# VH-VL binders against q9umr5: the designs that were tried, part 106

Target 1, 268 residues: q9umr5
Amino acid sequence: SYKPVIVVHGLFDSSYSFRHLLEYINETHPGTVVTVLDLFDGRESLRPLWEQVQGFREAVVPIMAKAPQGVHLICYSQGGLVCRALLSVMDDHNVDSFISLSSPQMGQYGDTDYLKWLFPTSMRSNLYRICYSPWGQEFSICNYWHDPHHDDLYLNASSFLALINGERDHPNATVWRKNFLRVGHLVLIGGPDDGVITPWQSSFFGFYDANETVLEMEEQLVYLRDSFGLKTLLARGAIVRCPMAGISHTAWHSNRTLYETCIEPWLS
Key: E = the ipSAE of ESMFold2; O = the ipSAE of OpenDDE; V2 = 0.75 times the mean of E and O plus 0.25 times the DockQ between their complexes.

## First folded at step 5 (VH-VL)

Design q34 (framework fv_nofazinlimab)
Fold by ESMFold2-Fast, scan of step 5:
Structure q34 (fold): chain C 268 residues (1-268), chain A 123 residues (1-123), chain B 112 residues (1-112)
Amino acid sequence: as target 1 above (268 residues)
Amino acid sequence: QVQLVQSGAEVKKPGSSVKVSCKASGGTFSDYAISWVRQAPGQGLEYLGYIIPIFGTANYNEKFKGRVTITADKSTSTAYMELSSLRSEDTAVYYCARTQYDILTGYSDHDYWGQGTMVTVSS
Amino acid sequence: DVVMTQSPLSLPVTLGQPASISCRSSQSLVFSDGNTYLNWFQQRPGQSPRRLIYKVSNRDSGVPDRFSGSGSGTDFTLKISRVEAEDVGVYYCMQGTHWPYTFGQGTKLEIK
């Protein structure tokens, strides 16, 4: 009776990371078939996001085909961007709820502990030199690196995020918009204490302007121009915003209160 | 079948330098970070630094900064640790270790370790 | 640098009995992402270190279920529910939260 749930993980994750999420789903929606896709783990999480989209597409097609009443997607962190592109490239997806768990939907620009580990001699202000090269765009993190001080380079060099957000033109943009709009509900989850996603409002389609002032979704050109359907979805009543404080990046899939408040209501 | 194979034992004079190699086989070299850890005879473990071959970035423990250089050659699947201005206190077994990492969460894991390379510094 | 303190330093134990090793850090090991990067390593005589536990409580592949890790913040424990002869060696805790990464001084497990 419950629609199947497909879980798309973030970076270097495994199905074990979602054990609490699966436990919560089983408690509230017993009998739900949950499939956690263990694709692009470890090194493969660094592969170009378009390559990941292709692989996840191949995995979800048979699951969707077996569930004519629809499926739900729960997509964590980087996985939320994979799911956004997946829903745009699939002419025939039957996704009811797309639940995005703290995903950098407008991109990432943060001088965080992760950045210091990956690029110990670089600052966030200098990472654009690496990411906006053809070589850099062969790595997933650079596919959604969004430097607000070099927006011209982001728009021209981003091989993934600028295209799926309709910030740069693409021949398939109209079809991608039509496909994405097939989604029943877009459930956006995130919060100020995440510690990784910077700015945290990126999970809600907000982002920095050139002065590093956060502009919310309704002030973004992609929303105002309805480039991939956000304005249409909001008007349809299909966008749910569920911010929650006190949750760190790796706890979104294991917090019971978060699950009951933001996820459970959308798992019909 | 991932293995890390290190170069053989070295005996060096004070003031010289040593370059230890760590060749990865079985998996793809760029999959993970490579860390260097040393252990003086009868003592505990001490972290020197790491390299992320896929990005070509390296970080060093401040204690060794200016003396240690970690490099990687992706074409030969080999990481190197070079330590200069050697002192008798640098006498230790030097290990390389393959570290699983996450580009957002950072590193925490050492999956596989090399067999170790004994470096003896004596006059 | 973060100081990692282990107790006891010497641990004689009878075969089949449980063993417990404590590890305390001089500051919280909770990383900005909410994870706690506390690892446990085993070093058998003459061998390279082997990872047993990562992120406090996760067993590495191939590690027997008799090994378990627990703890939070600054206080961590490695437990062996039933010590076997092959468990002889030195056990190290290691923090990967604060650079530079640091190890405890080691606990030598010996069969009585």
Scores: ipSAE 0.448, ipTM 0.752, lowest interface PAE 3.0, mean pLDDT 89
Fold by OpenDDE, second read of step 6:
Structure q34 (fold): chain C 268 residues (1-268), chain A 123 residues (1-123), chain B 112 residues (1-112)
Amino acid sequence: as target 1 above (268 residues)
Amino acid sequence: QVQLVQSGAEVKKPGSSVKVSCKASGGTFSDYAISWVRQAPGQGLEYLGYIIPIFGTANYNEKFKGRVTITADKSTSTAYMELSSLRSEDTAVYYCARTQYDILTGYSDHDYWGQGTMVTVSS
Amino acid sequence: DVVMTQSPLSLPVTLGQPASISCRSSQSLVFSDGNTYLNWFQQRPGQSPRRLIYKVSNRDSGVPDRFSGSGSGTDFTLKISRVEAEDVGVYYCMQGTHWPYTFGQGTKLEIK
């Protein structure tokens, strides 16, 4: 039998968004038990990410317990960060494949149409004023806001991303790294036509430098320092990068070609 | 000069709802967080929640168990606090306050307050 | 929730004499950015609260230098070097580091 699949949604999302993915999984891997976690849906997805991590942890623990052979995680958009954090805090998870589906793994710094909807009167260059404050960090979007022009504020004020990245020292860094390294494979999915994740390379742990030049994963300090295990995972052949063009952000979970190419191979 | 002007006093029956407004002037409304704090007669201050207008979403004190709704109208630079299922214990002066991050001075929370709105809940 | 404990709750003071109010938090108020978001508010009779001090020791504009804030971590103090008649009112400490934000019980300053 196939290992169970757990799906974690993104910002302003719900389980309904994954109806096509469920169909694809059922067709190609019949009998697979797929659970789309219906937590923190809609506006509740703006809750602090650590709160979400705790909630999702409570939901996945019993699923994992019933699947001693392991499970697969498919985590979309903001959900990818939730899942990474989840795997970092769980010392007993049994995740075989962690599929990060168009997730801002290295943070977000953009004011695309999607973000302008959320921040209609703000510019990306000014969001640091809100996000890197105690009151701003009570919102999920600010938990992974990564302003390359205010790196000091990011490193100091980010209560989520900077911590799970090991960019700021904390007493759990070593343990979190150990826990995260329990993952069998890290499958990174994203693409240049996403239109939301900015830069789109963030889905592959690439990100802007101070000049807004995109650097790849191997150039990031978190990789070079192996702060949470990326270098180790890459060395063991556990990182899979699956870029795909022509897919908008809201279509990653519903595109059949994407599924067959980037997701299906890791559900066995 | 930054000013927060609140709506007038309210008298409500138990079980009803009240909606208080807070109009901001003298600044950039979109850059603020608007907080709501109440004070029962002769008592201390209690935090209800705050809204970041540009986000359009609020953060609430869970003590109120969903009875509080904070909204903002950016077009009028007005924030609102609605409290439902009113109880006698909800009798208080309700204040709005501003929080802002200034590029030069940094984070500045609750630096300006409204004049307060008395809400009386009685049968 | 973070509990803010003020002492004393009642503070009778002779004009011209100094006053001191203590505020203790149940946990550290240091935010990740290294700042401590502890405020002191003054509420004169019949008025809205007015922020006097922010981030432990910074005076707001227009606040007399008679007022000073100090402290770190979980222990904070507001001092008035020379109490004046206009200082009568209730003083509150407030933490803005941890949600939900919380206030102390208030200290009522009165003139003897």
Scores: ipSAE 0.707, ipTM 0.874, lowest interface PAE 0.8, mean pLDDT 94

Design q35 (framework fv_nofazinlimab)
Fold by ESMFold2-Fast, scan of step 5:
Structure q35 (fold): chain C 268 residues (1-268), chain A 123 residues (1-123), chain B 112 residues (1-112)
Amino acid sequence: as target 1 above (268 residues)
Amino acid sequence: QVQLVQSGAEVKKPGSSVKVSCKASGGTFSDYAISWVRQAPGQGLEYLGYIIPIFGTANYNEKFKGRVTITADKSTSTAYMELSSLRSEDTAVYYCARTQYDILTGYSDHDYWGQGTMVTVSS
Amino acid sequence: DVVMTQSPLSLPVTLGQPASISCRSSQSLVYTDGNTYLNWFQQRPGQSPRRLIYKVSNRDSGVPDRFSGSGSGTDFTLKISRVEAEDVGVYYCMQGTHWPYTFGQGTKLEIK
């Protein structure tokens, strides 16, 4: 039988967005128990990521407990960061495949059409003033705002992303690393035509330097220091990279070719 | 230079609602949070909530049980605080404040406060 | 909610002499980012409050250097090295680490 699948949505999103994904899974892996978590939907997705992690953890524990063979996570956009933290804070998770659908794993820095529509007066250059305050850190989008021109502020003020990435020290870092390393496979999905995640390589642990030149995962201090286990996972053969061109941000969970190529193989 | 100008004093009956305005001039309205703080006569300061206009997001002190609503109109650079189901204990001076986010050590901009609006709840 | 306790509540001082106000919090004010969000405000009679100090020890722009803040964890102090007549008013500590944000009871500084 197939392992259960738990789905975590993104910013301003809900379970409804995954209707096509559910159809694909049912077609290729009939009998799979898929749970799309209806927590922090819509505007509630703006709540602090640590609060979301706590709520999703409570929902996920009983699902994992009744599936001793393991579970799979499919985590979309902002939801991929929630899942990153879940895997670190849960000392007893049994996740086999963690499938990250276009999630800003190294953070977000971009004035995309989506953000301009949602926040029409916002500019990426001015968000650091709000995001790197205690006020801003009460909002999920600011928890992973990573301004490459104010990296010192990001490192000191980020209450979430800098900590889970091990870019800033934390008393629980060793335990978080041990827990994260329990994952069977880290499947990273993203692409250049996403249009929202900026830089798109953030979905693969790449990110801007101070000149806005993208440095890939293997050039990041996070990887080189093995801060939460990326280097160990890569050496173990546990990291899967599946980039795909031609897919916009809202289409990752509803493209059949993407599903068959990048997701289906990891849903034992 | 930033200035916050609040609406005039109000006298309200118990059970009614009041809506206080706070108009910003000078500086960029969307760059800062607008906070609301009240002070009962001869008493200390109590935090009601805030709005971050750039995100359109407000947050409230649970003490007010959803009785408080804070909104912002970016086109007029005006923030509003509405308090419903008024009680005699709500008699206070209500202040709006545009506060620094304290994001940068050595950042030397000021916080700015409105002049206050006296709200009296009497029967 | 975090309780902020100030002492003394009444502080008569002679012009030109130093003054010191203590503030204690019921919980640590160290935020998850490692910063401590403790602020000090001044309210002169009949006026709106104004911030003097943010993040424990940083003076706001335009605040005279005779004002200084110090402390860590749960124990904080505001010092005025030499009190001037314009310093008369009520001083409040405020924590911005835990929601909801809370103020101390206030310390009334008076010239004797």
Scores: ipSAE 0.014, ipTM 0.494, lowest interface PAE 7.3, mean pLDDT 86

Design q36 (framework fv_nofazinlimab; at its last look DockQ between E and O 0.02; V2 from the best seeds 0.00; counts 0 for: pae E 7.9 > 2, placed apart)
Fold by ESMFold2, look of step 7:
Structure q36 (fold): chain C 268 residues (1-268), chain A 123 residues (1-123), chain B 112 residues (1-112)
Amino acid sequence: as target 1 above (268 residues)
Amino acid sequence: QVQLVQSGAEVKKPGSSVKVSCKASGGTFSDYAISWVRQAPGQGLEYLGYIIPIFGTANYNEKFKGRVTITADKSTSTAYMELSSLRSEDTAVYYCARTQYDILTGYSDHDYWGQGTMVTVSS
Amino acid sequence: DVVMTQSPLSLPVTLGQPASISCRSSQSLVYSDGNTFLNWFQQRPGQSPRRLIYKVSNRDSGVPDRFSGSGSGTDFTLKISRVEAEDVGVYYCMQGTHWPYTFGQGTKLEIK
């Protein structure tokens, strides 16, 4: 019998976007209980990420309670950050596989087709002025905006990403790390043709240095200091990296080969 | 010199809706939060929500969620607040204001308030 | 929601004398960046509100030096060193740290 699967959507998204993923799971793992959480759809996905985390937490508690053997999370795009925060704040989660489907885990710093729609009067080099203010932090994209040229502002202003990364002191840092480390597997999925996540290596905890050179996960301070448990997870063999080329951002949940290669093996 | 000019007073029946406009002139529109605040007769101030026009989306006080819609039209430098399912207790003066931190300049030297729009909800 | 409690609610003051208004929040107003988004507003009779003080202690442009703000964490004070006739009105503290942003009940300042 297969563990229940909980699906968390991304920015400007809804539960309908996952119809093909649901079909793949039903065909390959019949009888799997799959719940696509129908919260913060469309424009509501711009609400502060901590507000979204609270709402998704309330929704997952009864599902996890009914499945004492554990559940799996499939979390797409912005939803992967919501899920990582859930794993940190929930003392009693029973998640086996956390599948991060093209999520900006180390943040976002990019002029992209979708971001141009959101920011028609600003470029990425100036967006820190908006995002690293109290008003900017009221919007989800700014909660994980990560300007490599203004790291001091990021560290001081981020109300979400810097906290869940353990980059700032806070009273919950030790407990959040302990909670996150209870996950069975962290499955990182993404690829160079995504077109939205910038750098695309953010889906694998890679990110820009000050020269916009991408440093991989093992070169990041949060990994080296094991701030929230990445080094510990990798040492346990609990991190799976599954890059795939040729997939655009909106196609990750509707590609059969991706599902079979990167997702299905982890839906025990 | 920034000025906020609101639409005129409205008398409405319970269950109807009202849409108040707030036209900005003499300054940048997209880079400031435009807030909506109301004041019932003889009462204090209550924050309804805000919009940052550069983002094109709004945040609402959850007390009014489902009844309030705040929008902005950058081409006319006008913000709008629509309150639906009106009740007698919604009788108030509704203000638009630019009282928040200037996101793009980081400067907060002065606030600007509209003149207020009286909305009366009466059977 | 963060509850903002002002004291006193009514403040009769002799012209030329000092006035002090207290504002307390139900939780810390220190934001994650170290800033404290506590503002003070004045509403003269028949007029729209006007901000006097932002971020605890910064006077808006054109606000007389006799107005000052202080405080930290959850406790804040607006002081008027020498009350003048034009200071009559209602004063509100307002927090902009925690959504939804909230006002105090107001303090009505009158010249006795």
Scores: ipSAE 0.013, ipTM 0.429, lowest interface PAE 7.9, mean pLDDT 87
Fold by ESMFold2-Fast, scan of step 5:
Parts: structure tokens; sequence; C-alpha cells
Structure q36 (fold): chain C 268 residues (1-268), chain A 123 residues (1-123), chain B 112 residues (1-112)
């Protein structure tokens, strides 16, 4: 029998987006129990990420408890950040493969059409004024806004991303690192044609420096300090990088070639 | 079942302003955006702007910038569209419509519409 | 602004026969996330517009299955497999990809 799979959706999303993914899993791993968590759908996906983490935690505990062999997580877009935090806050998770589908792991800094719709008079260069306020941090999109031109403000004001990445101190950081390191495999998926995640390399822990030049994971302070275990995971062979061109943001969970290449091999 | 109910018809003189209301019932007001679209007699549809109540942000079609203001009052679940410096060519039925924050149906889906408010501008 | 062009503008059809409306956009309607935000609306005489189709081909709940949408990029079609008397009205395509959002000029469907 195959390990159960738990799916966590993204911003303004719901379980319906994963119908093709479920078809692919059923074809290649028949009998797999797949649970797509139908929490924080649509507008509720704007709730603070720590609130979402708590709700998803309550939903995954019984699933993990009944699967002593372990479980796999497939986490899409913003959902990948929720899963990052779940793996850190859960002292007893039994996750084998954590599959991150185009998630802004180092944050977002881009004038996406979603942001232009929500904040039509704001440019990406000015969004830090909203996001790094206490009010702004009550919204998920601001929890992972990472302005490379105001890094000191990001480090001081981010209530979520800077903490889970170990970029700012937190009392639980040592325990979070220990818990995260229990994961079997960290599978990172993303690509240049996503159109939403900016920079797209954020899905692979790369990000802009102050000159908007992308630095890859191994050049990040988070990696070099091993703040939550990336360097340790890479050293033990537990990080898989699977970039693919030609895939738009809403197609990561519905492309068969992507599934066969990047996801299928990690579902035992 | 979401329902959008608009204020009644108005007759205005050139140079005055009009404020049309759109009251939402059947769902949480902050769960969707509200758009304003107008239709002159016997003509097609023209987009004025929208508001995102949860963030208090609004966007306006450039054609109407400086004359149109869209606001929302969450306590009464009501959106407002105010158009100033009225001219005879502003005579139209004004509609409000909702858009859900949901990638499944799209960010500009406009799935429910109000009944419309006739605004007549005449001297 | 994106120009939406519908054809025909006047569509007399015989009851029970199929009808087809074309909508062409001056720019691609593919949004940054890969979705195509093209909607079809029906406006019956004296009524508010009613959405029939969203994202090119998805039929709204309660809309009869005789209505279908298709297309990609800049070229879209609304089809009615068998026209009924209650289908009389004006049909509009609308793009929600590029601000400001724009509508086609409308197609008036009439029974012969």
Amino acid sequence: as target 1 above (268 residues)
Amino acid sequence: QVQLVQSGAEVKKPGSSVKVSCKASGGTFSDYAISWVRQAPGQGLEYLGYIIPIFGTANYNEKFKGRVTITADKSTSTAYMELSSLRSEDTAVYYCARTQYDILTGYSDHDYWGQGTMVTVSS
Amino acid sequence: DVVMTQSPLSLPVTLGQPASISCRSSQSLVYSDGNTFLNWFQQRPGQSPRRLIYKVSNRDSGVPDRFSGSGSGTDFTLKISRVEAEDVGVYYCMQGTHWPYTFGQGTKLEIK
C-alpha cells in the first residue's frame, strides 16, 4: 500500500484545483488515500498564515496518527509556506516527502496582476508601507512580502516568513529546526514561466539581493547559517530540485509531464 | 444566496452629483469585491470601477477618474458609487456586481448583479 | 484599452435551431497566472445582465447545458445548441484580464 498524501492549496484557491493531480496519483499509485484539505478557501486564504497553520495542524494530526508508515505533503503556492511552518511546529510529524509546488519560500517581490487588482494604486516598491505595518501583517500575502530594498523593515516586521526562515530570532527556533529536519525529502518545484511567483527562484530558496540580482539558495544567509536545516538536508541528500519551463502558476497541479518527472518518484 | 439591492431612481440637474447605494445580503460583505457598470439607454455596458472592501482600496476607469468615487461601509454591508459634475451623457442605468476572491471562478467573474438604478440627467 | 468585437450584432434564429456568437479581443486574454478571463452574459429585456459562462468554457450553476463556450487567446465562441423562446435578449462577452475591463458591443438574439 502507498503512504497517504495530504494536499494544501494556495492563495484564493480550494480543493477543486487538484482534480487532475488526484487523477494522476490514482493512475500511478492506485489505492493511495489522498486528502485535499478544504480549509481557508477563497477569501479565507487571506487570513494570517499563523492562523492557517493552526487550522491545518488540527486537520493533519489525525491523518498522521493513523498512518504510522508516514505521509507525504503536496503543498501548492502559498500552501508551501503553511507546510514549512507545519513541519517546524509539529513535534511528532511523520512526513516523508514534502513536495513544494511553486511556493515563494524566500518570499515575494513582484507587481503581479493579483496585487494590482488588490492594491491598484500601489507599486511593488511602495507595498512595504502597507505590508510591514501591524495591520498589513494580519493578511497572508503580507506575511511573505519580502522587499529586498527594505530588508531591515522585513526582518523587523515580518510576523511569519522571517521567523520560519530563521532570519529573525524566535524563542522556538531551535525546536522548529529540530522538527523540520525530521522530514525525509524536500522536493522543490518551480519554473521561469510561472508568471506569479517573483522571483521564480524563490521556489528554490533563491532571492533578490539589494540590486535585484537573484542569488541562489547556497548564497543565502539562511542556508549558510543553516538556520532551519537547509544545509543539513542538502548534505544528507534530502533536497530535490525539479525546475521546469513552460508551466504557468495555475498549471503546476494539472501538467502530466511535471507530475511524472517531479512528483511521482517521491510518492512511495 | 447573495442578493444585491440598489437604491431607487434619481433625476439630477447638470453639474450636480449622484450617490447610488448597493446593499449586500446573503453572505459576508468582506467576502467579495463590488464593481460598478453603467448602461446608457439602448447602449452597451461600460465599466466604472471596483472596490475591495477588506482593504479599502478602489480602482477607477481612467475615463471617470476625478468624477467617480466608490466607497464601502462594512457595518451596513453597503457599497456606494458617487458621480460628480453630471452631464446629460451620464444618463444611464447603473449596476453593481460582485466578484469573489476565488481563482476557480476568476477575480473578475461578476457572478451576481443588482437590479440597476436609473439616473437621469436633465435640465 | 482592449477592444472586444462581437459578430453578428443581430442574430435572428428559428426556434429549435442552433445559434453561434463570435467574440474577438484585440489582445490575448491570458492572465499572468495562466487563466483566461473571458465571460459571457445574457441580458433579457428589462433585466440585469446574468452570467452564463466564466473562464471561457465553464457554465454557471443553473445555466442550461444547451449553452457552451469555447476558444483561446483572442478568439471565443458562445453556442446555443437549440434556441428556446426564453433565450431572446442581448448577449455580451467581457474580458476581465486587462484593466479597464471591457465588454463587446452586444449581439441581439431574436426569434424568426
Scores: ipSAE 0.698, ipTM 0.864, lowest interface PAE 1.6, mean pLDDT 91
Fold by OpenDDE, second read of step 6:
Structure q36 (fold): chain C 268 residues (1-268), chain A 123 residues (1-123), chain B 112 residues (1-112)
Amino acid sequence: as target 1 above (268 residues)
Amino acid sequence: QVQLVQSGAEVKKPGSSVKVSCKASGGTFSDYAISWVRQAPGQGLEYLGYIIPIFGTANYNEKFKGRVTITADKSTSTAYMELSSLRSEDTAVYYCARTQYDILTGYSDHDYWGQGTMVTVSS
Amino acid sequence: DVVMTQSPLSLPVTLGQPASISCRSSQSLVYSDGNTFLNWFQQRPGQSPRRLIYKVSNRDSGVPDRFSGSGSGTDFTLKISRVEAEDVGVYYCMQGTHWPYTFGQGTKLEIK
């Protein structure tokens, strides 16, 4: 039998968004038990990410317990960060494949149409004023806001991304790294036509430098320092990068070609 | 001059709901967080929650979660606090207050307050 | 929740004399960015609270230099060098570092 699949949604999302993915999984891997976690839906997805991590942890623990052979995680958009954190804090998870589906793994710094809807009178260059404050960090979007022009504020004020990245020292860094390294494979999915994740390379742990030049994963300090295990995972052949063009952000979970190419191979 | 002007006093019965408004002027509403704090007669200050209008959702004190709803209308620069299932213990003056981050002056929390709205809950 | 403990709760003062209010937090108020979000508010009878001090020691505009804030970590103090009649009211410390934000019990300053 196939290992169970757990799906975690993104910002302003719900389980309904994954109806096509469920169909694809059922068709190609019949009998697979797929659980789309219906937690923190809609506006509740703006809750602090650590709160979400705790909630999702409570939901996945019993699923994992019933699947001693392991499970697969498919985590979309903001959900990908939730899942990475989840795997970092769980010392007993049994995740075989962690599929990060168009997730801002290295943070977000963009004011695309999607963000402009949320911040109609704000520009990306000014969001640091809100996001790197104590009151701003109570909202998920700010938990992974990564302003390359205010790196000091990011490193010091980010209560989520900077911590799970090991960019700021904390007493759990070593343990979190150990826990995260329990993952069998890290499957990174994203693409240049996403239109939301900015830069889109963030899905592959690439990100802007101070000049807004995109650097790849191997150039990031978190990789070079192996702060949470990226270098180790890459060395063991556990990182899979699956870029795909022509897919908008809201279509990653519903595109059949994407599924067959980037997701299906890791559900066996 | 920044001003927060709140709606008038309310008298409510137990079990009912009250909705207090806070209209901001003299600044950029979208850059603010609007907080709600209450004070029972002769008592101290208690934090209810706050909203960042551009986010469209609020952060609540868990003590009041489920009973308090904070909203904002960016078009009118008005924040609202609704408290449901009112009890006699909810009798208090309810204040709104502003928090912002200014590029020049930095973080400034609760620097401006409304005049307060007295809410009386009695049978 | 972070508990803010003020002392004293009642502060009778002679005009022209100094006053001091202590505020202690149950945990450090230093935020990850190094700032400490400790405020002092004054509430005169029948009025809304007015912020006097922000981030431990910064006076708001219009606040007389008679008022000063100090402290670090978990211990903070508001001082009034020379109490005036207009200083009568209740003073609150407030932490804005940890959610939910919390206030001290208040210190009632009265003239003897």
Scores: ipSAE 0.360, ipTM 0.764, lowest interface PAE 1.8, mean pLDDT 92
ESMFold2 (binder alone), look of step 7: mean pLDDT 89; pTM 0.921
OpenDDE, look of step 7: ipSAE 0.025; ipTM 0.607

